# Ledger of designs, part 13: VH-VL binders against Acetyl-coenzyme A thioesterase (ACOT12)

Target 1, 210 residues: Acetyl-coenzyme A thioesterase (ACOT12), of Homo sapiens (Human) (q8wyk0r340to549)
Amino acid sequence: CIHWDISKQASLSDSNVEALKKLAAKRGWEVTSTVEKIKIYTLEEHDVLSVWVEKHVGSPAHLAYRLLSDFTKRPLWDPHFVSCEVIDWVSEDDQLYHITCPILNDDKPKDLVVLVSRRKPLKDGNTYTVAVKSVILPSVPPSPQYIRSEIICAGFLIHAIDSNSCIVSYFNHMSASILPYFAGNLGGWSKSIEETAASCIQFLENPPDD
Below, E stands for the ipSAE of ESMFold2; O stands for the ipSAE of OpenDDE; V2 stands for 0.75 times the mean of E and O plus 0.25 times the DockQ between their complexes.

## First folded at step 8 (VH-VL)

Design a45 (framework fv_ebronucimab)
Fold by ESMFold2-Fast, scan of step 8:
Structure a45 (fold): chain C 210 residues (1-210), chain A 123 residues (1-123), chain B 111 residues (1-111)
Amino acid sequence: as target 1 above (210 residues)
Amino acid sequence: EVQLVESGGGLVQPGRSLRLSCAASGYTFSYYDMSWVRQAPGKGLEWVSGIIPIFGTANYADSVQGRFTISRDNGKNSLYLQMNSLRAEDTALYFCARDRYYDSSGYYPFDYWGQGTMVTVSS
Amino acid sequence: QSELTQPRSVSGSPGQSVTISCTGTSSDVGGYKYVHWYQQHPGKAPKLLISDVSKRPSGVPDRFSGSKSGNTASLTISGLQAEDEADYYCSSYTSSSDTYVFGTGTDVTVL
């Protein structure tokens, strides 16, 4: 985890985006599930699990981007998130969030402090990026109520297909602290990811009014 | 029959730019990763850059990072390499090569190669 | 970037066997099955000869075989023929840069 430093804001945000794009370019992905045209891939490397989830969505890419980049809306479709609250708007495209998760196997819920970095396509491109990573922020220290967890690298790549549809890919390079929760029931874990993806698609294709 | 045909090479002065093209035929181009591999005269093979089909997400060798940009146009079955700030050490035959099928895991061999296009960077 | 280590040259007589080594680390040859071999005749593009350590593509003679032990992969050419005179390159995935790395290349001469 990197200490947040406002003087290095642009560099840290660009690094966040670059890390997600490098993760997406990796080649060791293994297909684990293909249900309802939702594809789930896994990558095991150096005792770390990475997950890639992909689906063609009947929603314009720019709208999917706006909905997925607003993490305050994450709990509306993702059961793994209880709350997502903005700590600071460090720029138009970069925000710090405090996230809380439900209790799974621990006696305490988990929480996270993350940097979310958003990027629109370059002038000739068709891909939107939403990159997420944990940061250490002294103003939001670990508390006794939560187990502070870490996202090494996660986010969305959203590729425009036409004016009414896009491909949404979600990536997550998981920390070792999260892996034990999935190892005991790989079938249930895969089903949970499929259901979360289906919920996301439903949210994107039928967005609530803001 | 799978065919890859490179073009755009030539003699260019240091600091200038060149854009290489690769025309693909005989397969569904949009389903495959594509790579550029180069070979300096009398030297070995060096992987330069690769690009995945859907997002256009790309990787680069350290020697070209920040100077070269790989791109593709799936509607035209074409792969490109924009080479900026060229240096004498970029002098090489540049091959277009077919890489991994996108719905597969792992690192696949380059099963089809073009004939190459020669880039000479000299004053 | 570091290359995989191959001998500069190997030589043999027609009908004999030669072996080319390709040595890396646990981050490439030692860690993954994605080791491939390419044959390049003078003035020609490389041709895939062996994939995934030991798999022969259609059209490649069974005289060519591959293996791997620890951090070293090997290409063996049995029943050496004049047309086997070429440069041979190994390649591997490397986790160090999350990309491909090629070997230094080996010139095979048939004398």
Scores: ipSAE 0.014, ipTM 0.545, lowest interface PAE 7.5, mean pLDDT 84

Design a46 (framework fv_roconkibart)
Fold by ESMFold2-Fast, scan of step 8:
Structure a46 (fold): chain C 210 residues (1-210), chain A 123 residues (1-123), chain B 112 residues (1-112)
Amino acid sequence: as target 1 above (210 residues)
Amino acid sequence: QVQLVQSGAEVKKPGASVKVSCKASGGTFSYYDMSWMRQAPGQGLEWMGGIIPIFGTATYADKFQGRVTFTLDTSISTAYMELSRLRSDDTAVYYCARDRYYDSSGYYPFDYWGQGTLVTVSS
Amino acid sequence: DVVMTQSPLSLPVTLGQPASISCRSSQSLVHSDGNTYLHWYLQKPGQSPQLLIYKVSNRDSGVPDRFSGSGSGTDFTLKISRVEAEDVGVYYCMQGTHDPYTFGQGTKLEIK
């Protein structure tokens, strides 16, 4: 986990995006599940599990990006998030969030403080990026009510196919502390991921009115 | 099933640029990475770099950094390799190949190759 | 860059006899995920390269069982148990563990 430093916010945000792109480029992904055109890949490195989920979605890439990059909307479709509150707007494309998760195995729920970095494609590009990682923020220290947890590297890469469709890829390089939330139950992690992905697709294809 | 078809042979003068295309058919273009390799006459294979269509991200081997550009047009399932400031030692057959394709049976590196494009650099 | 060294570079073989090609890497090809990304390709005269063996020992679809791969760490071998006329060409080993991808020099297999 990195300490947040306002004097380095631009480089920290750029490194967040770079880390997600490097994770996506890793070798050794294994197909774990293919259900209803939702593909789930896993990558095991020592005791750390990385997950890659992808699906063709009937939604414009720019709309999917707008919806997925707004973490205040995450609890609407992701059962692993109870609340997502903006702590600070560090730029129009980078925010600090406080996230709370449901109680799963422990007596206390988990919470997270994360940096979310959003990037639109360059003029000739077609891929949107939403990168997230945990940071240490002195103004939001650990609380006795929560177990402070860590996201090492996670996010979305959204690739435009045409004006009405895109491919959404989700990546998560998980620490041991956050892994139980995706497992849902012993041996049921792939179903939990599939159900969360299906919920996400439903949300993107039937977005709330503005 | 999956087929990669490259553009035709080119003859260029030193200092010029060349752009080779690689059109994919028979599969979902955006689900796999594309790599580019070259082979000088009588020599071995050399990796130049690749592009991940789903992310629009390109990686370049150090030898070609600054001279090669990989792009794609997803609407026509076509990847491009543009090599600039050509030298006589750039004379080679250039190949595109599918990289990092996964299915339930595992990972398949460079399992489909284009037919190759001969680029001759001569004065 | 990881240097891949093949031997022999020229391999004349009598039809029906076995053939063996060695590939050595300048550093271990074991990835942190536990896999070894060492692959073998065949380039027949006038054709594009084709995948024969991936991840040390797995035959690609349609590759005859007379082809086998073995090895670990830095030393790898491709064996053909009984060479046939269609096996003529240049064989390349390739590593995908370390960036950038690197190929061996190639081994030219010819019928004598």
Scores: ipSAE 0.000, ipTM 0.479, lowest interface PAE 13.0, mean pLDDT 82

Design a47 (framework fv_iscalimab)
Fold by ESMFold2-Fast, scan of step 8:
Structure a47 (fold): chain C 210 residues (1-210), chain A 123 residues (1-123), chain B 112 residues (1-112)
Amino acid sequence: as target 1 above (210 residues)
Amino acid sequence: QVQLVESGGGVVQPGRSLRLSCAASGGTFSYYDMSWVRQAPGKGLEWVAGIIPIFGTAYHADSVKGRFTISRDNSKITLYLQMNSLRTEDTAVYYCARDRYYDSSGYYPFDYWGQGTLVTVSS
Amino acid sequence: DIVMTQSPLSLTVTPGEPASISCRSSQSLLHSNGYNYLDWYLQKPGQSPQVLISLGSNRASGVPDRFSGSGSGTDFTLKISRVEAEDVGVYYCMQALQDPYTFGPGTKVDIR
């Protein structure tokens, strides 16, 4: 987990984005599931599992980007999130969030402090980026009511296809302590990922009224 | 109707470089994976390189790793194959093809191929 | 790398007769998602390859019913129920399960 340093904020934000792009570019992804047009890929390296979830959605890329980059809206479609509150605006495109998760297995709920970095396509490009990673922020220390959790590298790559549709790809680089890859449990967590993805698609294709 | 057109082939001496291009037309190609497949005279098909456009991920066959580089210009919808340190065994017709993919209607194999461009490496 | 083998390497058929081509892989092409990542291609003389069958048994759009694919794991078969003059060419199987993609050596089909 990296300590947040305001004197290095631009470098840290750019590194967040580059880490997600490097994760997405890795070789060795294996198709694990393809059900109801939602594709799930996994990549296992030593003690780390990475997940890639992809779906074609009937929503303009710029709208999907706007909806997915606003983490205050995350609890509306993702059952793993209870609250997402902005801590600070680092820049127009980079924010620090405090996230709380529901109580699982009758243990303390989890919380996270993350840097979210969003980028529009470069000139002549068609891919939007939303990168997420945990940071250590002294002003928001661990609380006795929560288990402080870590996101190593996660986020969305949203590729425009035409004016009404896009491909949304979600990536998450996890440690064995977060969600280990066990053959006996693959069906269970794949089902959970599929349901969360389906909820996300429904949200993107039927967004709340502004 | 989707069309792929290769160009840049020719006759070159061993050790030299050549750059192949594949221009796509008739439809949206920005999200499709693309590959280069070659065929030596009188021989079978050999996959050479592939690229995933949205991530910029490139894959190369062991026979060409370190010598060939696949790249893409998404704004022009053009695929390139930079071939360095050419050898006589690189002599072949080079095809560009749309790689396998999935969409809402299912799986698609290599369903669109270019006409091929001949590369001859000889002294 | 996954090695692909085809048998026979050449076949001469009288028009209207059936033809059968075998393809074998050095490793199973059956993924945990239930698909066999084996595709069949035809290259007619002087033309680019064209797809015939995907995922072991699914005919590509526009491909006649006389073409069929079967098999699972490491053993696959392409059958043509009645060979026509337009079917002359070289048939290739290809595995798309893992990098690098590999093709079989091809089976040349001619008519008498």
Scores: ipSAE 0.006, ipTM 0.502, lowest interface PAE 11.0, mean pLDDT 82

Design a8 (from s1f with heavy chain G27Y I54L; framework fv_socazolimab)
Fold by ESMFold2-Fast, scan of step 8:
Structure a8 (fold): chain C 210 residues (1-210), chain A 123 residues (1-123), chain B 109 residues (1-109)
Amino acid sequence: as target 1 above (210 residues)
Amino acid sequence: EVQLVESGAEVKKPGSSVKVSCKASGYTFSYYDISWVRQAPGQGLEWMGGIIPLFGTANYAQKFQGRVTITADESTSTAYMELSSLRSEDTAVYYCARDRYYDSSGYYPFDYWGQGTTVTVSS
Amino acid sequence: QSALTQPASVSGSLGQSVTISCTGTSSDVGGYKYVSWYQQHPGKAPNLMIYDVSKRPGVSNRFSGSKSGNTASLTISGLQAEDEADYYCSSYTSSDTYVFGGGTKLTVL
């Protein structure tokens, strides 16, 4: 987790994006599940689990990018999010969010403070980036009503196939502490991921009115 | 059938740059990585870097960081390797090779190779 | 420039077996199952012989791979004249890069 520093905003935001790209470039992903438009890959390194979810979406890449980079809309399709509120607009492409999650196993719901950094393709590329990671922000300290949680590295890489379709790849480099969530009391962790991915596809192909 | 076809031989002067191309066919271009591997006369293989077209992400060996740029053009199914500030030591055959980093059968690297492009750097 | 250690040359008699070693560290060969082997004939591009330490991409079962600790090995049984070539090992690294061995010239006597 990075400490947020206003004097280093651009550097910290760029580091967020580069961390996601580095995660995506790792070798050793294993196919865990394949159902219609969704493929799930896992990578286990030194007791840390990373997940890559590949979704084939019948929507232009630039529209998927617009929708997925707006975390205020995340609760509309992702059951793991209850609310997402903007804390600060760091720039047009970088925002700080406060996120709340539902109560599942704990006696308190979880919350997160994250930096979301979005980037359009490089001049010779076809891939949009939406990177997210937890930050320590003194103005939004932990509160007794929530368990402050951490996203180490996660986000979307959105690859344009043609003018009407794209591949949306979601990555998440999970901490050791999240492994019990998938392997413990919840049967079929892959089923939960598949359902969230299907919801995401449906949302992107049938977005709500502006 | 899977094929990687590289551009023709180049003769360059020290201090110039060279850009080698690798045109892929017979598979879905964006789903496989392309790596560049060079071999100086009478020497071994040396990995320079690779690109994942699907993610637009390139990764480089430390020795070449800052001098090499690897790009991909999906509309032509072509990967490129550009090496700048050429020296006589850069005289080598440059290969592109397909890398399949995910598969139900396991990690499957460098399963198809281009024919090689000879780059000669001389004054 | 290679980081993995291979013998410069090995030789074997027609019909016999040879083994080529490839030694790295815990940050490459020892830490990952992503070791591959390549055969290169003079003037030709390399050809994949073994991946994931011991798997074959459709090549003859005379070629087999193994690994113990930081050392991977390629074994070629029933040596034929056409096996005479240079052999290179390769491994993925903890820096998310690839490294090749120095290469081994196989001579079939």
Scores: ipSAE 0.614, ipTM 0.820, lowest interface PAE 1.8, mean pLDDT 86

Design a9 (from s1f with heavy chain G27Y Y31N I54F; framework fv_socazolimab)
Fold by ESMFold2-Fast, scan of step 8:
Parts: structure tokens; C-alpha cells; sequence
Structure a9 (fold): chain C 210 residues (1-210), chain A 123 residues (1-123), chain B 109 residues (1-109)
């Protein structure tokens, strides 16, 4: 986890995006599940697990990008998020969020402080990027009511296929501290990922009117 | 059915660059990664790097970082490997090979290879 | 650069079995399921034979793969003259790269 430094915002935000692209470029992925054309890949490295979830979605890539990059709307489709509030608008494409998660098994709920960095495709490209990682903000310290958790590297790559469809790929290089959230639904972590993905697809194909 | 066809042999001077092409057919190009592997005369296989055409991302072996650039053109189903600042030790056969498939079940580590392109670097 | 360790050569008689080892570390062979094996005849491109413990479709049942800890093994049973070739193992690494073994020349006597 890195300390946030506003004087280095551009460099830190660009590093966030590059970290996600590097994760996506890894080649040791194994298919672990294919349900309803939702593919789940895993990559096990020692005691660390990375997850890649992919699905073809009947929604324009630019719309999926706008919806998925707005974390204030994350609780509308992701049951693992209770609230997502903007702490600071670092730039038009980079925001700091405070996230709270539901209570799991009567434990304290978790919270996170993250940097979200979004990027449109380069001039000759078709892929949108939404990268997220935890940062340390002295102005938002850990509190007794929450277990401060960490996202090492996660996000979405959204590849345009045609004017009405795209492929949405979600990646997460998981720390042990967030693994219990995947087991909070019926059927354990795998079922939780599948249900969250299905909810996300429904949200993207039936977006809010605003 | 599946074929990877590489460009012809090259003879280059030290300090120059070479760009080798690999044209894919018989499958959906953007759904598979393409890697480049070289083999110097009488030596073993050496992975140089690869590209995921679907995401537009490339990754390189540390030894070649700064000298190698791998690109892909989805419209022509062709991958390219450009190696700069050539040295005599870069004399080798350069292979392209198909890797991971994003739109099917399973993992395919280098399941099809190009025929190889001989690059000779001499002064 | 660290290549995976393979014996430089192995030999066996027609009909015999031979095993080729491939030793790495926990950051490659020991850490990743997909150790793969390639056969290369003189003047030809390599051909994928085995990935992990699974044979590539069309590859003879005489070829099998196994792995224990940091060592993967390729076993060829019922040796035939056509099996004479160079064999390479490969593994993904924790540095997001691939690494090949040094290669093993199989001689069928």
C-alpha cells in the first residue's frame, strides 16, 4: 500500500493504470469456471490469488465504461459494497473514494480508501481502462468500527466489439484481507463471484435513466 | 487449419533493426496471445516477449526490454517483432507461437508455431 | 537469466522407457501448474507434446507428464526411432515471463 501524495498525483494515477495492464498481461491463468458464458480464471502465486472474470455484454463499451468507472453507483449492482463516497476529485479521470462493505459473520465491517483511475482508448485502440488500488490517506485513518482492507491491484478492461456490445474483463490481484467478502454469499466465493458478475451484466444492459 | 506464416530471412548489419512478421490464419486472431521465441545456432529456446492483441498489451523478457517491440495488427491478423541495436549474438532463428485463448476453455502454451525466420547479423 | 535445469542428454533402447527431468524453483515450476514440453526435430519448429499432465490432442499415449514440487518430468514409454529429438520444458514465472529449460537430446539406440 502506498501513501497518497497530491504532488505526485499524475505519476501515481498512471502507475495505477499500468499496474492493471501488467496484471492483465500475465499468462499463467487457469480456467476455473464457465457458467452462463461468464468465464472465471485464476492465477495462484505462492499465497496470493489473482482472479480474472470475463463476459460479453450487450451494451456499448463507452456506456459500460461510464457506469463502471462511477464507483458511487457500485452499490446498485455489487452486494459487497454498502457505500462508495468520493473523498477528492484529483482530476477529471482520477478520484479518491472511501468504500464500506457489509458485516460478514458478525465481524466488524471492512472499509477501503482507494484511488480510481479511468482512461479512454488511445487513438487507434478499442479498450477502456478503470484501475483501482488502495492508498494510505492520513486524513482518512483507520477507525475502530472498521477493518481497513487493501486492494493491491484491480479493475476493468472494457473492449469494444461493435456499436452495441463489448467484452468486460474484471481483474483482481487479491490480498488475504478481502477474500472473506467473496464467501459472504450462498455457495461460497465462486458462487459469489458468479452472482456479482451476473448482477453487473444486468446493470450494464439495463442502466439507470440518469 | 491453424497456420502461422513468418516473413523471409534477413541479413542485417550490427546496430540496425529488424522487423519480423507472423501472419495468422485458421482462427480468430484477437482471441489468442502471440509470443516470440528465438534460437541461436546450436542453442536452446529463449522467450523474448508476447502480445495480447485483444487488450493491446505486450510483455517482454528482461534481457530484451528496451530493444524489442512486439505489435499486432488485427485488421491483417499479423503480429510483428522488432529488435533494435542488433549485435552478432542476435543471429538466430526467430519463431512466433500462439499462446492463451480468451474466448474458449483451457490454456494453450505455444500450441502452434511459425516456421521460423533466420536473422543473420554480420559486419 | 536462469534457465530450467534439464540433463543435456538421455538415451534408451527401442521399446524401453525414458524420463527427462526439468527442475526450477518455487517461482516457476513449483508455483505454476502449466509446465509444458516441446519436441524439436533437426531443422523444424518445436511441437507442443504435453501441458501440465495433459497430452496435446493427437500426441501418442506413450508420452506422459508429471510434477512434484519444483521438478517436472516427461516420460516416454515404448521408445520408437522417431522419438529421437531435442526436448524442452517451459514454465511461466512470477515475473510474468516464460522460461525454457536448456534442452535434452534424446538418442534412441
Amino acid sequence: as target 1 above (210 residues)
Amino acid sequence: EVQLVESGAEVKKPGSSVKVSCKASGYTFSNYDISWVRQAPGQGLEWMGGIIPFFGTANYAQKFQGRVTITADESTSTAYMELSSLRSEDTAVYYCARDRYYDSSGYYPFDYWGQGTTVTVSS
Amino acid sequence: QSALTQPASVSGSLGQSVTISCTGTSSDVGGYKYVSWYQQHPGKAPNLMIYDVSKRPGVSNRFSGSKSGNTASLTISGLQAEDEADYYCSSYTSSDTYVFGGGTKLTVL
Scores: ipSAE 0.013, ipTM 0.599, lowest interface PAE 7.7, mean pLDDT 83

## First folded at step 9 (VH-VL; framework fv_socazolimab)

Design b1 (from a26 with heavy chain R100K; at its last look DockQ between E and O 0.03; V2 from the best seeds 0.00; counts 0 for: pae E 17.4 > 2, placed apart)
Fold by ESMFold2, look of step 9:
Structure b1 (fold): chain C 210 residues (1-210), chain A 123 residues (1-123), chain B 109 residues (1-109)
Amino acid sequence: as target 1 above (210 residues)
Amino acid sequence: EVQLVESGAEVKKPGSSVKVSCKASGYTFSYYDISWVRQAPGQGLEWMGGIIPIFGTANYAQKFQGRVTITADESTSTAYMELSSLRSEDTAVYYCARDKTYDSSGYYGMDVWGQGTTVTVSS
Amino acid sequence: QSALTQPASVSGSLGQSVTISCTGTSSDVGGYKYVSWYQQHPGKAPNLMIYDVSKRPGVSNRFSGSKSGNTASLTISGLQAEDEADYYCSSYTSSDTYVFGGGTKLTVL
């Protein structure tokens, strides 16, 4: 886990985005489920499991990017996130969030402090990026109420298909400290992922009013 | 103490249905899968399907797709397995089991089992 | 379709080691991805012994798991009379399902 340092904001933001792109580019992803417009891939590297959920969405890519990069809206569709509060609006493209998660196995609930970094596509590109990783922020230290956990690398790659549709790919490189955050066994976890993906699609196609 | 308690033994006619209950206690029911596994006399274990109670979603082994329905009632911490169009080959002990969550050790498995429910199908 | 293959039986002498294999033929349905091992004594429910290559807490250090390619193995060292039982492997498949191997009867001589 890295320390947040405002003087290194640009390099931390770039490394966050680069980590997500490197995860997506890895070889060895295996399809574990194909249901409706949802594909789920896994990548096992020794005792670490990474997940890639690909969704076809009837929403313009730029809208999906705006909605998914605003983590205050994440709990509206993702039951694995109880609350997401902005700690600091660092820039248009970088925000710090405090996230709380539901209780698992009667243990203390977990929390997270994360950097969310987003990128619009380059000139002539069609891929939007929303990257997430945990950072250490001394002004928000671990609390006795929660077990401070870590996201190594997670986020969305959003690929425009046409003006009204996109492919949304969610990636998560899971460490042992955040595995209970997804609740249940890995076998049943795939069904949980499918329902969460369907909820995400519905949210992106029918977002709430402000 | 984590515990799964199944409903009692049943004798059924061919063509009928059976519904076995599995009452969970000692843990947060909605955070774990419940799997159903059967074992015919003198035979091996056969996974039938499972459910994630928090989302109410179930998945089934291909062999049982269309004949089995697995549900959960969170208010009573109880899972159910219903097998329809029973045949004599369905005579077996039916187990429910709790699936343990994945961690960095690469674990999958059914760590707590019910006592088993004997279902006998005969005319 | 592909399934997990176990030998029907295996035997070993008291105090020796025995290895039970579990071989899949596909990474999508059966294989080496996430293999667990269960012990079942007659008339009892199965008991989870090994999750993948790690021993379940409370299980004797005599039990160990390993995997290579499409084959997982359960090794029982220091064989004791109580180890005589049926042993099943299971694997999580790419379709979010489990499959069990056919089972291996371990006889302790």
Scores: ipSAE 0.000, ipTM 0.441, lowest interface PAE 17.4, mean pLDDT 80
Fold by OpenDDE, look of step 9:
Structure b1 (fold): chain C 210 residues (1-210), chain A 123 residues (1-123), chain B 109 residues (1-109)
Amino acid sequence: as target 1 above (210 residues)
Amino acid sequence: EVQLVESGAEVKKPGSSVKVSCKASGYTFSYYDISWVRQAPGQGLEWMGGIIPIFGTANYAQKFQGRVTITADESTSTAYMELSSLRSEDTAVYYCARDKTYDSSGYYGMDVWGQGTTVTVSS
Amino acid sequence: QSALTQPASVSGSLGQSVTISCTGTSSDVGGYKYVSWYQQHPGKAPNLMIYDVSKRPGVSNRFSGSKSGNTASLTISGLQAEDEADYYCSSYTSSDTYVFGGGTKLTVL
């Protein structure tokens, strides 16, 4: 987990984005499931399971980007998130969030402190990025009320197809510690991912009025 | 302008070690990977390893595991590649290159290369 | 580790088009998702030409990338004498490494 350093906030934020892009660029992904507009890939590495969820979305890429980069809205469509509160607005495109998760298996709920870094495509580009990574923030230490969890590398790549549709790819480099969020077994895991993906698509195609 | 400048040519004896430097400029050094790629005379490109400076973690090709060490100094924006137990077959031009993700499509490539460092291993 | 296979050599006449293939392993999702192409002239460092199917800014529009199955392809249209060079494909692997193809020597006739 990365220690947050204000003096290096730009580099850390950019590295967050680059880490996600590198994850996406990995080879060896295997198709796990294909359901309607959702395709799930997995990549097994030593002590790490990564997931890639591809979603075809009938919404403009820029809108999807705006909605997905605002993690305060994450609980509206992702059941794995109870709350997402902004800790600090580092820049226009970089924010620190405190996330809480639902209680699972009669245990304490998990929480996370994450850096969310979003980037628009360059001129004539068509890919938006929303990168997520846990950071150590001294101002938000672990609490006895929560089990501090960690996102190693996750986020969204949003590819514009046309003016009204895009592909939203979610990536998560998962350690064994966060796998319990996904219903324990492979079948349940896949189903949970599919449901979350469907909810995401619905949210993006029918955004709440703001 | 983004630029990578490598150290000068080296002549080494078998069994010795060589350390090549790669100084970066024109961009934020810390969050872009630096890869090392070598090319023996008349041969193809061979990736040796790479490092992301801000994390200090290096990855190596299996062929060079245990014999190559890649480091980075953020304070000087310089990456290093040290190859030990040199053999005649290590004679090659050694390149450093910056890994860059082009966001038009989201994929990775080495978009900036150093000029190359010739390392000659001979008895 | 994954290996990329290129033809050793290709040739074409001035003004013609040539295609260089780069074939990977079956472990890739729908083939190679992220392949880069490099041009190298004798005595020079490689130059990045193509990101997968996207041309690098500043590169001639005569260069284009495509993919089909497990094969990435570099196409050079309107061949010019200056295109004579070695061309390499490369890919980032699941092991956080890079692999190169064996290279293709392009001769312009």
Scores: ipSAE 0.024, ipTM 0.572, lowest interface PAE 6.4, mean pLDDT 88
ESMFold2 (binder alone), look of step 9: mean pLDDT 91; pTM 0.937

